# VH-VL binders against Polycystin-1-like protein 3 (PKD1L3), part 1

All scores and structures are predictions.

Target 1, 163 residues: Polycystin-1-like protein 3 (PKD1L3), of Homo sapiens (Human) (q7z443r523to685)
Amino acid sequence: TSLNMSTHQLTITVNVTSLEKSLIVSIDPDSPLLMTLYLGFQYQPNCTHFHLNITLPKDKVWQKDEEYTWVLNPEHLQHGIGTYYITAVLSERQEGAQQTPSLVSVITAVTQCYYWEIHNQTWSSAGCQVGPQSTILRTQCLCNHLTFFASDFFVVPRTVNVE
Below, numbering starts at 1 at the first letter of every chain, in headers, positions and changes, except where a header shows other numbers; antibody chains are not in Kabat numbers.
F, E and O are the ipSAE of ESMFold2-Fast, ESMFold2 and OpenDDE, as the mean of both directions, binder to target and target to binder. V2 is 0.75 times the mean of E and O plus 0.25 times the DockQ between their complexes.
Where letters were taken out, [cut] stands.
Atom coordinates printed by the task and the answers are left out, and those that the model quotes come from them; centres of patches stay.

## First folded at step 2 (VH-VL)

Design c1 (framework fv_lecanemab)
Fold by ESMFold2-Fast, scan of step 2:
Structure c1 (fold): chain C 163 residues (1-163), chain A 122 residues (1-122), chain B 112 residues (1-112)
Amino acid sequence: as target 1 above (163 residues)
Amino acid sequence: EVQLVESGGGLVQPGGSLRLSCSASGFTFSSYSMHWVRQAPGKGLEWVAYISSSGSTIYYGDTVKGRFTISRDNAKNSLFLQMSSLRAEDTAVYYCARDSYDFWSGYYLDYWGQGTTVTVSS
Amino acid sequence: DVVMTQSPLSLPVTPGAPASISCRSSQSLLHSNGYNYLEWYLQKPGQSPKLLIYLGSNRASGVPDRFSGSGSGTDFTLRISRVEAEDVGIYYCMQALQTPYTFGPGTKLEIK
């Protein structure tokens, strides 16, 4: 889905139904665009009232797709299951040759790293974390033990609107 | 005006540790990626480390990987370089430098500090 | 890693004369987006380095028109149309296409 960024902000609504998985928030503007994302639980955050924030892109856009991806692990979703709001605010400081885009694409997904646990004959996530280089198409798994692992990818239901 | 002021340099013995700081003013520090670059006495420039504006992306030069750690504190407008297992060849003037904010231009070091001198000697 | 080479390493110039410095990279610095990720820096005696040119040919803010950059791929040139006394220093090229970022060895420009 694509949203109009000609307003000074947009809101993403995410219903988190499990704290065993990491939330992936991917923003894809049609041209490079500096923005700050603010996270709130059960309230719409802003620049003076928020739980967590991140400035995107994390690095230069042309180098890698992951630069517009925010990885939120269970420790970041400390308020539990429920509705999280993300407010994206355009920076007043747009420098260089960037043009104001008419729309951005937003995708939210959940993922988790699993490995086969021989003692219980099952997949386990113990000792593994989703890494910051994860994207909508690739899960980075950081494990404290030597093993084979897999990821579980599922698109999180979401509501996106422009303010 | 944009200013970068390095500090923390000095004389240290081989195998020792030292922490360099860079204090930024005159711009929104949290919006810019930062670099450390060094210059040994009478030698050329050597790129040391990079950190993105949020701190989530970090790169190191091959000579310092595993020994140096770059970090930043955006609330304090400060950049750091933690140096460990120091060697004589780490003797240099260390500069902090601001990366351009122009995504189309890629990375270029548009403002540099005055440098702080690190001497590794017994 | 990308290796950067400069020529000449020492460049004595008469005031008012033109000067030219060559920079070569071991790998192409031309990205698929069409840009060459090559930069030029000047370090004047006793001072910190300053940016002169980015993306091969773009002059940084405050840099006089007498400085120009050209080239593409692996072969780049910095030209000074009329050298002035304040241009004395060491000129470095740098590639910013791939980490680790690498500088050339430097070219020392001196007045004859």
Scores: ipSAE 0.013, ipTM 0.532, lowest interface PAE 8.0, mean pLDDT 81

Design c10 (framework fv_lecanemab)
Fold by ESMFold2-Fast, scan of step 2:
Structure c10 (fold): chain C 163 residues (1-163), chain A 126 residues (1-126), chain B 112 residues (1-112)
Amino acid sequence: as target 1 above (163 residues)
Amino acid sequence: EVQLVESGGGLVQPGGSLRLSCSASGFTFSDYYMHWVRQAPGKGLEWVAYISSSGSYIYYGDTVKGRFTISRDNAKNSLFLQMSSLRAEDTAVYYCARDKTYVFGSGTTYIYFDYWGQGTTVTVSS
Amino acid sequence: DVVMTQSPLSLPVTPGAPASISCRSSQSLVYSSGNTYLEWYLQKPGQSPKLLIYKVSNRDSGVPDRFSGSGSGTDFTLRISRVEAEDVGIYYCMQGTHWPYTFGPGTKLEIK
């Protein structure tokens, strides 16, 4: 879905049903667009009232698709299961001339790292964490053990509102 | 008409330094991300460095990190590449290239190197 | 780093004949937006590279319609429906999806 940021902000609504997976928020603007994302639980956050934030695009990325991706692990979703709101606020300082209006595409997804546990004959996420270099196309798995691993990727239904 | 004109190349000894310049005209230079791409004699193309429109975001290829510095002067429509600790492997034609980030319908499309300069030759030899 | 390979590396063609160049990437080139950032550049003898095709299949302004690009994921093809003398040069594919940006080794197209 592509949205117009003509009001200088937009709100993304995500319903978190499990704390076993990491949430990936990906924004793809029509031109380079400096923005800050704010996270709130059961309330719409703003620049003075939020739980967590990130400024995009990210600096010093390993792959280009990391630039506008925010990875939220279970420890970042500290209020538990329920509805989280993300408010994206357009910075007043933008690089280059922005086309008017600016269009953004927003995708939210969940992912988790798994490895095959021979003893129990099952896939386990124990000892693995989803890394900050993850994107909607690939999961970075940071594991404290050596083994074959795989990732689970699932696009999360969302609601996006312009405010 | 979009034009990119490189200068500053020449013969330099190993361990030496050179500063390359690229003069831009025919477009609003401050709106575009810029790149340096090089080509060794008889070899293929290799991406060297990138700088955002404001100069706030800068990235280098692994072969030049710590030795090369990319910069720009938007008031003068100029892009620069300061090269230090030059090696024989840095011998190449250096091209200035414009990056086009463009909107196609409802999405963002990143188009790299829509315009190239003529190149400037750097030879590292004793 | 993403490795780009091209086939063939040398392509002699008869004037007016069709030509086809293959490009493969070691990893998928689909960007987070769903777009694929694969480009084709032509470097004519003694000249700077010029953009031919961007985003797999889109011709740059002024590029003749006898040039077409296709492909997805890791496999891409550039086709010339009828080769003309002015098409002589080295064709490079490039990926802009992953850092660092990487080019293929180039395919030299020459007239028989």
Scores: ipSAE 0.005, ipTM 0.496, lowest interface PAE 12.8, mean pLDDT 80

Design c2 (framework fv_lecanemab)
Fold by ESMFold2-Fast, scan of step 2:
Structure c2 (fold): chain C 163 residues (1-163), chain A 122 residues (1-122), chain B 112 residues (1-112)
Amino acid sequence: as target 1 above (163 residues)
Amino acid sequence: EVQLVESGGGLVQPGGSLRLSCSASGFTFSSYSMHWVRQAPGKGLEWVAYISSSGSTIYYGDTVKGRFTISRDNAKNSLFLQMSSLRAEDTAVYYCARGRYYGSGTYYLDYWGQGTTVTVSS
Amino acid sequence: DVVMTQSPLSLPVTPGAPASISCRSSQSLLHSNGYNYLEWYLQKPGQSPKLLIYLGSNRASGVPDRFSGSGSGTDFTLRISRVEAEDVGIYYCMQALQTPYTFGPGTKLEIK
């Protein structure tokens, strides 16, 4: 869904049901939009109380679709399964010509890297991690071995509120 | 409260088969990987098998590969280990353990059951 | 397969004294992501193993701060700053970098 970020804040609710996959949070603004995302477990985070944060758009990306994507690996989801809240807060001073964007789209998904393991005749995720250059269209796999690789992709249910 | 309870152990003859079960409660079973770890009398720990949360990824230790089959039933919160072609060296206490993922396809085992004893003897 | 070794195999300690256990791996456990995939477990007499340390140095929930893990690559150490009676048991290191996952032989800690 599309949301008006002129209110300076939105909250994304994600129910994490598995710690075997990475969570991908993608925000697609209709124009450039400087924001900071805050992560909380079982509470709504803010700029003074949060577990993790990221400033978007990201710097030094290879492709533009990485600019507004946050990759949260299981190591970042330290509190385990349950409800995570992400609060997106707009910078009061926007750079560029567009001061107040009309709409943003939010997509959340999970993904994991797999490889075919000839020893056991099965697909395995051992030795592979989802990388920070991942997006909803492409999973970066960082592996410590050489085999044929693949990934899965699953969109997770979310709740988005504007304040 | 997280609980894991093993059952199905007993005395079996070499070449026989046995099925172990592990009943999970107190957490969302379908969200966690599961492991089997065994311990022979007076010996150390030996990792046996792994199954991912969905059941799609499975690993075995070299000594049991081709003879043991790990499976799970997420609707029943149950983990299984089907053992066939049993050998005297398979005599051990078998523990089920919950896997906590922390990156690169690897896990630490944060909760363990009490164990069930398997004795393979003629 | 990654082979794990521990020393000493038997560790008698005076109550209140510090204790140190060494773990070595046949291959580096340091991943390109910067983490060491080494864990420590304690098995008390008659009980199931319990997690103490993960990723080389991170203390598991509920584990007292007198326990600490250190090391990188192939050499790791578990330290207990002040041994208490409840710490008696067998300590195992485990590598979780590659399947098959492998445990060390165990170090038995006893009170003198």
Scores: ipSAE 0.000, ipTM 0.478, lowest interface PAE 18.1, mean pLDDT 80

Design c3 (framework fv_lecanemab)
Fold by ESMFold2-Fast, scan of step 2:
Order: structure tokens, then sequence, then C-alpha cells
Structure c3 (fold): chain C 163 residues (1-163), chain A 122 residues (1-122), chain B 112 residues (1-112)
């Protein structure tokens, strides 16, 4: 995984080993950088061939660390376990003095919401979904019931620094 | 260097309102779930409210549900407890506490604030 | 709701003597993962509560070896092998297994 300055894109490789948890993809550019991410299963996606996409930075975020974070729940990983590829394509129009930052960090993590289920006397994720305001350091849990919950952080280190 | 500092306590009349604050420092506040726990004069500890790290999940103790509102501002590292329809039995020292939860194994109040006193009296 | 009880409620001890506090829950605190979600907290005079024991028997950081927790299910014990003056305060057990979380009434340990 690397940033291609000529084509204004970079590729991220993620090996999904479980569909029990949500995948968090976080990109940290040195300065604001408008981009679109494309998701592919077992192939490198592009703007004309992909399964899912998102434009970053996100608008109207609750916290700034959400701006460059993509949350992929199990229903978004429709092809099952295996290798997923994410291609980030930089917008031709960038804002600010820098067109492309000198350093772009990428971190991927896995997370899930757990709550104490009093009826079964155990921890459960049923009725809860990891929300779009989640980040690698904070899990948003959207539950359809009232109860205590705990967020489980399972960090899978996939850091890529582009020079 | 984890620190929790409560403020906003004071004397209020029955039926009144009061807002408590808890200022957090020394850790990534947005990554931790927070609780409010109170203690009436000469009495034991009573759990009051819970809020998840994101603020999306909230739960209250039976004695305060419908009257108290817990909230947080992660950008300002602050936790709040808005208290309304206060009663004499709400007189207590109010503590904010951080909870550690990683996986499904560990759960406990690892850090407590100094507490702020709320007195409901006419 | 899970009701927590403690015995004794008042515990006068001679310095250097052992002390034992019982905590009982109205329902089992043993989770299917094999852990007891029972905690012990100490509140020294004029101070905020501090964690002593978590998950039934695990000593928190900075807690002296003379403190130990034992028990499973509904019956738990906190033991202090040799009581020191600094141990004076109110000891609370707490269940963290199910909502709402509940504390015991507290045991006041005093030096006689």
Amino acid sequence: as target 1 above (163 residues)
Amino acid sequence: EVQLVESGGGLVQPGGSLRLSCSASGFTFSSYSMHWVRQAPGKGLEWVAYISSSGSTIYYGDTVKGRFTISRDNAKNSLFLQMSSLRAEDTAVYYCARVTIFGVVTYYFDYWGQGTTVTVSS
Amino acid sequence: DVVMTQSPLSLPVTPGAPASISCRSSQSLLHSNGYNYLEWYLQKPGQSPKLLIYLGSNRASGVPDRFSGSGSGTDFTLRISRVEAEDVGIYYCMQALQTPYTFGPGTKLEIK
C-alpha cells in the first residue's frame, strides 16, 4: 500500500478474518485532503469498478477525528472473509496551499459493541450496531434497547507511512 | 496523571435545578465511558448514571430517571449531570468516575473525582 | 435488582490483628466467562472511594498484599491479614454483573 503521485491514488489492503466485528479505516493526512475511497473484494477497485465508496473528509461530524474515518459493518463486507482492497483517489480540486501532503498515515482497526444482557446473564452484541461516528479510539454504539454496554477494541495494526 | 475534577455543587431549594460538571485531564476522554455516583451524608454509595464513550448510550438509576440528564462534550473533556426537580433525598456528594472496559473481562471504576456537594434544603 | 448485604456493619479491630468482611448477593455474580463480577472499594475518612479488588480476587495496582478477596457466586470475603491504622474507613462491595449496579451498605472498620 502506497500513494501514487502521478495518478493521485493510494491502495490499502485489509485481510478480513471475521464478520462478527466492524472494520474501521482511518486516514490521517498532514493537511486537508479531499478523497474518495473505493472498496473491492479480491481485486483492486477504481472509480468505475467497486462495491462501495465514501467521500472524505466527512461533513457535519461530531468530533474532528471522524472526518477521515470509514466504518464498515458486517453488512458492508458482503463477500465474506478474505482480502479486501481499498483505493483512495485524490480529488483534482484541493483546498489550501498544499495539493498533496508529504505524509499520509493509514490505520485499520476492528471493533464491536457489547452490552450486558440481563435476560441471558451475559455480554451480547444483539440489537447494537457500530455507528458512523466511530473512530479507531472511540466506538459509537447504536442500540435499539436500553442497557449498559462496553465497547471492545480489537486493534489490528496496519500502519502505512508514505514518504 | 489522570485527573477528574467535579464542580457545580451548592445549596438549592426543593424543586430547583443544578448542573454538575466534571473536567477530565491526563487521558483520552473520548475513549472512556463515564459514571456519576453519589453518597448521602452518613450513608453508602449509590450509582446514578452511565454514559458511553461516544455519548450514544445512557442509563440511569431508578431514583433519578426522568429528572437527571447525563451528557458529555468530548471536545472539551467534560462530563455533565443536569439535575431537575430536586428533592431532599438528592442531598449528597456527587462523584464522577471513569470505568475501564476492554474486551468482556475487565470492568471497574479505576479513577474517581474528589466529589462536589449538593444540598437540597429550604 | 441485585441486593448486596455486608457483615459485620461495624468492625472494631486491634492493630496487627486480622479482619474479615463478608459480602452476599441476592443473585449469582458468576458470569458464563468464569469470572465473578464483584468489586471491593475502600473509602477513607474525607476521601473518595478507591478500588481494592476487582473480579472477585484480583488486587488493584498499589494495593498492599495484606488485602485479599475470595468467594464465588453469592458469597464473598475481603480479608486483611494484619490491620494497620491506615486501613480505617468504610469498605463497600459492589456487583458489576447486571444493571443497575449496586453497592453493599458498607462496613466501617475502626481501630479499638
Scores: ipSAE 0.000, ipTM 0.458, lowest interface PAE 18.7, mean pLDDT 78

Design c4 (framework fv_lecanemab)
Fold by ESMFold2-Fast, scan of step 2:
Structure c4 (fold): chain C 163 residues (1-163), chain A 125 residues (1-125), chain B 112 residues (1-112)
Amino acid sequence: as target 1 above (163 residues)
Amino acid sequence: EVQLVESGGGLVQPGGSLRLSCSASGFTFSSYSMHWVRQAPGKGLEWVAYISSSGSTIYYGDTVKGRFTISRDNAKNSLFLQMSSLRAEDTAVYYCARSETVYWSGGTYTYFDYWGQGTTVTVSS
Amino acid sequence: DVVMTQSPLSLPVTPGAPASISCRSSQSLLHSNGYNYLEWYLQKPGQSPKLLIYLGSNRASGVPDRFSGSGSGTDFTLRISRVEAEDVGIYYCMQALQTPYTFGPGTKLEIK
């Protein structure tokens, strides 16, 4: 859904129940917005207290929808399972001294890369990682083998509640 | 640095057999799918065969199905093309190529990011 | 099988001038995921082919920005904004949508 950035801040709550999947955070602003996202575990982060951060839009991307997408793999969620908080802070140096309230849509999803493993007759993620070019519409899989047969998105969208 | 070196080319009689090899170095061979692509003298490129990183998935071009067999030995960093029932039309430079495959849930795409120097196969009486 | 055609097959160009090569496929290369599975390769004299463009319009690493790819479905174009002497060679388009992968006949770019 669309959220108002007039307070120059947005908080997203994500309950991580498994470290087997990657978390995708997608921000879709009505117009270009320079912002920084901060990640905290069991606390609401800010610019002086956080575990990880990212500045959006991203510098160079192949597709436009990657510009406002943050991919958090299990190795980035180093505090394990539990509640993570993301605070998005709008940059004070947007072009022009005056700025109108901005509307942004926020979607969080989890995804993983799966392939059919013939020897065990099951789906496996071994040898694959979710890549940084992933979005909520497509999952980039970086695999060290070529046996991938899945045709469906492994994504479950979530709507964020804030202000 | 990534290097692919083909060998095994030569002159062979029509109906004969020949085994091409491609030696890989400078990267983790077992993590990449491999291809053979050929080029007849003065002609364009023709894709010949594909083998997945594990060796379990194999595809062939229509002109070589039933006559050529692609295989690999990941422990030896080697790719092979066993050619049988050779015809004059198989005369070409044979290139070994590595493919980078990008997967996403909406599909895959692959491109040939490194090629060997080629080995020449001449089928003639 | 998907048949690929190119035009022109021979392209003499003045140094510094722009050049354009057309590629047509016998069936659409547009996947349901929204991408065109078309690639461009360059084979310089005496050398192996090298990748220029993938997914229709994306430049491969190290490829100068004077090269660009465009088009969708069955009609594609490779453009060189300012031809340099080092661009001489044969340009091939290729479809990677389905096996067997198929190449166009090639376009030979030469300096006059």
Scores: ipSAE 0.000, ipTM 0.501, lowest interface PAE 14.8, mean pLDDT 80

Design c5 (framework fv_lecanemab)
Fold by ESMFold2-Fast, scan of step 2:
Structure c5 (fold): chain C 163 residues (1-163), chain A 118 residues (1-118), chain B 112 residues (1-112)
Amino acid sequence: as target 1 above (163 residues)
Amino acid sequence: EVQLVESGGGLVQPGGSLRLSCSASGFTFSSYSMHWVRQAPGKGLEWVAYISSSGSTIYYGDTVKGRFTISRDNAKNSLFLQMSSLRAEDTAVYYCARDRYSYGFDYWGQGTTVTVSS
Amino acid sequence: DVVMTQSPLSLPVTPGAPASISCRSSQSLVYSSGNTYLEWYLQKPGQSPKLLIYKVSNRDSGVPDRFSGSGSGTDFTLRISRVEAEDVGIYYCMQGTHWPYTFGPGTKLEIK
């Protein structure tokens, strides 16, 4: 869904139901849009009260779709299963030709890396982590062993509110 | 064998237009962000424009903003710079350059010369 | 825009002697990620520029170890431990932290 981000912030609400997977938050603006995302558990975060933050677009990415993607591994979701809030705040200084208003799409998904375990003839996630270069189009798998691997990917529901 | 080859330069009158091309070979062009950099005769390097690997993110230097348009055709392994409202100060050698994962411009073309003169 | 300055602008060096070039930026080049996007390029006479150093201190593939980069924030240095004839050319620092990207004015290295 596309949103008109002419206000200074928006809030993304997502319910985390498993700590076995990484949460991918993708924000796709129609033109370059400098912003900071803040993460909170069971509360709406802001620039002075948050658990984690990231500035987007990400610097010097290998592929364009990494620019506005935030990868939150289970270690970052340390408060456990429940409702997480992400507040996106537009920078006071914007780069590029287009300034607000801008149209923004938000996608939330979960992903995990697996390898084929020959002994048990099944897929296992042991020794693999989702990397920071992951996007909604591809999962980067960082494994401590060399073997056959794959990833899953599921779009998860979210609610987006604009101020 | 990575290669970048610029073309389309020439002599043009003030106020005129010109389209530069950069042909890429020897690598997966669609995976790399590209830049245009220019150099006036006897002067230093000036960054001109950027385009992301998909073509969706574009930035320009202040001197060319509103007059130049960068674009790319990944199916044809080609980068373009459409120049309009050309001025004498746009006279320069124009280079296309590959951005290596934001670890610098690791390959440059040979350059194509644009001369704006009446 | 970020203004890049270099000193000296002209650097005559005796073969085998060390050389040092300074680069300063008008604002910090540390990106929000913690990375610093400061690069050094060499343009030999009649040639296209070539990448020497990226992210302040990392040598590009094939660059001799006599070249080294250092610095942080706004102050950066390129050092050549022993200058060789093939090192002649114009050295540019460039910042890729802030849009638009900006080059320094260049330092011309010449053999005495």
Scores: ipSAE 0.006, ipTM 0.496, lowest interface PAE 12.3, mean pLDDT 83

Design c6 (framework fv_lecanemab)
Fold by ESMFold2-Fast, scan of step 2:
Structure c6 (fold): chain C 163 residues (1-163), chain A 123 residues (1-123), chain B 112 residues (1-112)
Amino acid sequence: as target 1 above (163 residues)
Amino acid sequence: EVQLVESGGGLVQPGGSLRLSCSASGFTFSSYSMHWVRQAPGKGLEWVAYISSSGSTIYYGDTVKGRFTISRDNAKNSLFLQMSSLRAEDTAVYYCARDYDYVWGSYRPFDYWGQGTTVTVSS
Amino acid sequence: DVVMTQSPLSLPVTPGAPASISCRSSQSLVYSSGNTYLEWYLQKPGQSPKLLIYKVSNRDSGVPDRFSGSGSGTDFTLRISRVEAEDVGIYYCMQGTHWPYTFGPGTKLEIK
């Protein structure tokens, strides 16, 4: 039998004005809440009509604050600039104690990885991607080249100490 | 087709060193956390080491901590285990295995294992 | 470290009969997110282990419906509704909730 006597949905509206940055969606519930997020471009998505989704909390994250964070890179925002809608649907089966959904904080932010490019004397994002371990407070940068980054950036280069 | 292939095993004397490699293909290696798991002859499975998709988080089993070093090269789709100060009890088949897909949030721990490479520590 | 125990350690079964393997952990396997990271693996003779069940009760792709997992907290069970010849091998439970990851000692399923 169903455990959800009423359907609660949260709709988040995000205006994407640039595809050079990644979108970070952070949900901060006061208690654990099992939910699925659906992404739609210029329409309000639901469980039967969406073009991208994620189940939260995420499994086996490096830090706890990643559990309710969805990182959407430009490649995920495939329809270009414009209005995106995110619908959060609470699961009918909540893990742990069954609790009445309370006030949930939602924060959206945009971020990008930059490194100093000596030849052009400028900051560049070439060869870098915003990683899935990013949060609204910390940007994970996954780069495919060796370089020196500013101290204000969290950087995880594709380098391995072989010996 | 997802494939993990271990190499580098062999016969080595106590106190020696050996480097194992695991070559990944058929999936986005850089998005997965990876593990090494070993199995001594006729014994059960023993977890050895973990490395996150980015390489920033590393964990070791108590029996190998301070002697083994796990590392990865995402550009080469390769995982490594540098073993030093080898002991007879390190004799085992060593497997690499994938865990969590950090990009898509897919959790299927050890849904793919390599075929294993044999390490024998004996004089 | 979390200690994993399995019972029985040896399980001779008549083909077509049901089988059950128990797994217990020395600590709760509920992660901070509410998820429980308890997996089951089968190692057939001469082969690498293969994932059967992840997060207590979810079958991996290609795993027959006759395999099922259940349990909570510290007590878990793997059930095979009808054992077939190809099911012979050693079954391991594993916990991934606490570092380090730890495996059970294994249960050898044999056809009698």
Scores: ipSAE 0.006, ipTM 0.516, lowest interface PAE 11.1, mean pLDDT 80

Design c7 (framework fv_lecanemab)
Fold by ESMFold2-Fast, scan of step 2:
Structure c7 (fold): chain C 163 residues (1-163), chain A 122 residues (1-122), chain B 112 residues (1-112)
Amino acid sequence: as target 1 above (163 residues)
Amino acid sequence: EVQLVESGGGLVQPGGSLRLSCSASGFTFSDYYMHWVRQAPGKGLEWVAYISSSGSYIYYGDTVKGRFTISRDNAKNSLFLQMSSLRAEDTAVYYCARGYYDILTGYSFDYWGQGTTVTVSS
Amino acid sequence: DVVMTQSPLSLPVTPGAPASISCRSSQSLVYSSGNTYLEWYLQKPGQSPKLLIYKVSNRDSGVPDRFSGSGSGTDFTLRISRVEAEDVGIYYCMQGTHWPYTFGPGTKLEIK
């Protein structure tokens, strides 16, 4: 899905159905775009009213697809299951001489880290969390113990509006 | 005003372990990325490790990956480097350094501590 | 890893004369955001390094305007318009575009 940011804003609607998983929001602009994302629960956030925010692109990443990816762990989704809104606002200051409208693709997914727990012969997520280097293509797993681990991906249904 | 003070260095045998600490004051520690950078005697600077403001984002230099662990305690304004399986090549002055990035004004190491010396020798 | 090289490695300068240090990277330092994370640090004898310039050409707070940085892609230059005795030390370029961060070998500026 490609969106036009000519209004300098876009809204992403995400239905969160589990607090055991992390939400991954990936923005893929046609050209570099400085933007800020705002998160709201059951309301459309803006720069004066939001739960969390992040400025993209990220500067310190290991892989290119991380730079426009926002990882929201269960601790960040503190209002529980339900509808979350993300408003993306194009910065008034771009690196270029002028701010140019751009097309962006938006993908949302959920993921979780697991490890094999020998004591009870099952997969467990205890002691592991999804790291901020995660992307829609790869889950970074950060565990407080040394063990064999795995991860999985699920695409979260979404509605995207240009505003 | 802004101050970073390292401690925990000393003499250690090859294969040993050591924990370095860095105490920060004069700024809001939890707003800043932190790094460890080292300098072997008579040699240049080598970046060792990075930790994000929240502690969730961590990166290591190839020479120390798997042997060193960086961590922070924002409530205590402290940064740590746990070093294990130490080698003679790890002998250096270890600096903690403050970083900040914003898309418009990002910089890696604007303030440095005075360093703490680690000597790995038998 | 990105390899950083500097030239000259030793730079004797008479007081008041200009000085120029070159820094080259083994690959482009332009990040996908359009930013170039090339920085210059000065380590004076017996002291910790200090930031001089970030993002190629931006002076850190309190750095005299006789220091300037320029360049793009893989080739960068630090210039001192008039060298003063207090400028003695080792100058390092550093790239923060690619992990791991890497420093140049350093250029020792000396007074003659």
Scores: ipSAE 0.000, ipTM 0.487, lowest interface PAE 14.5, mean pLDDT 79

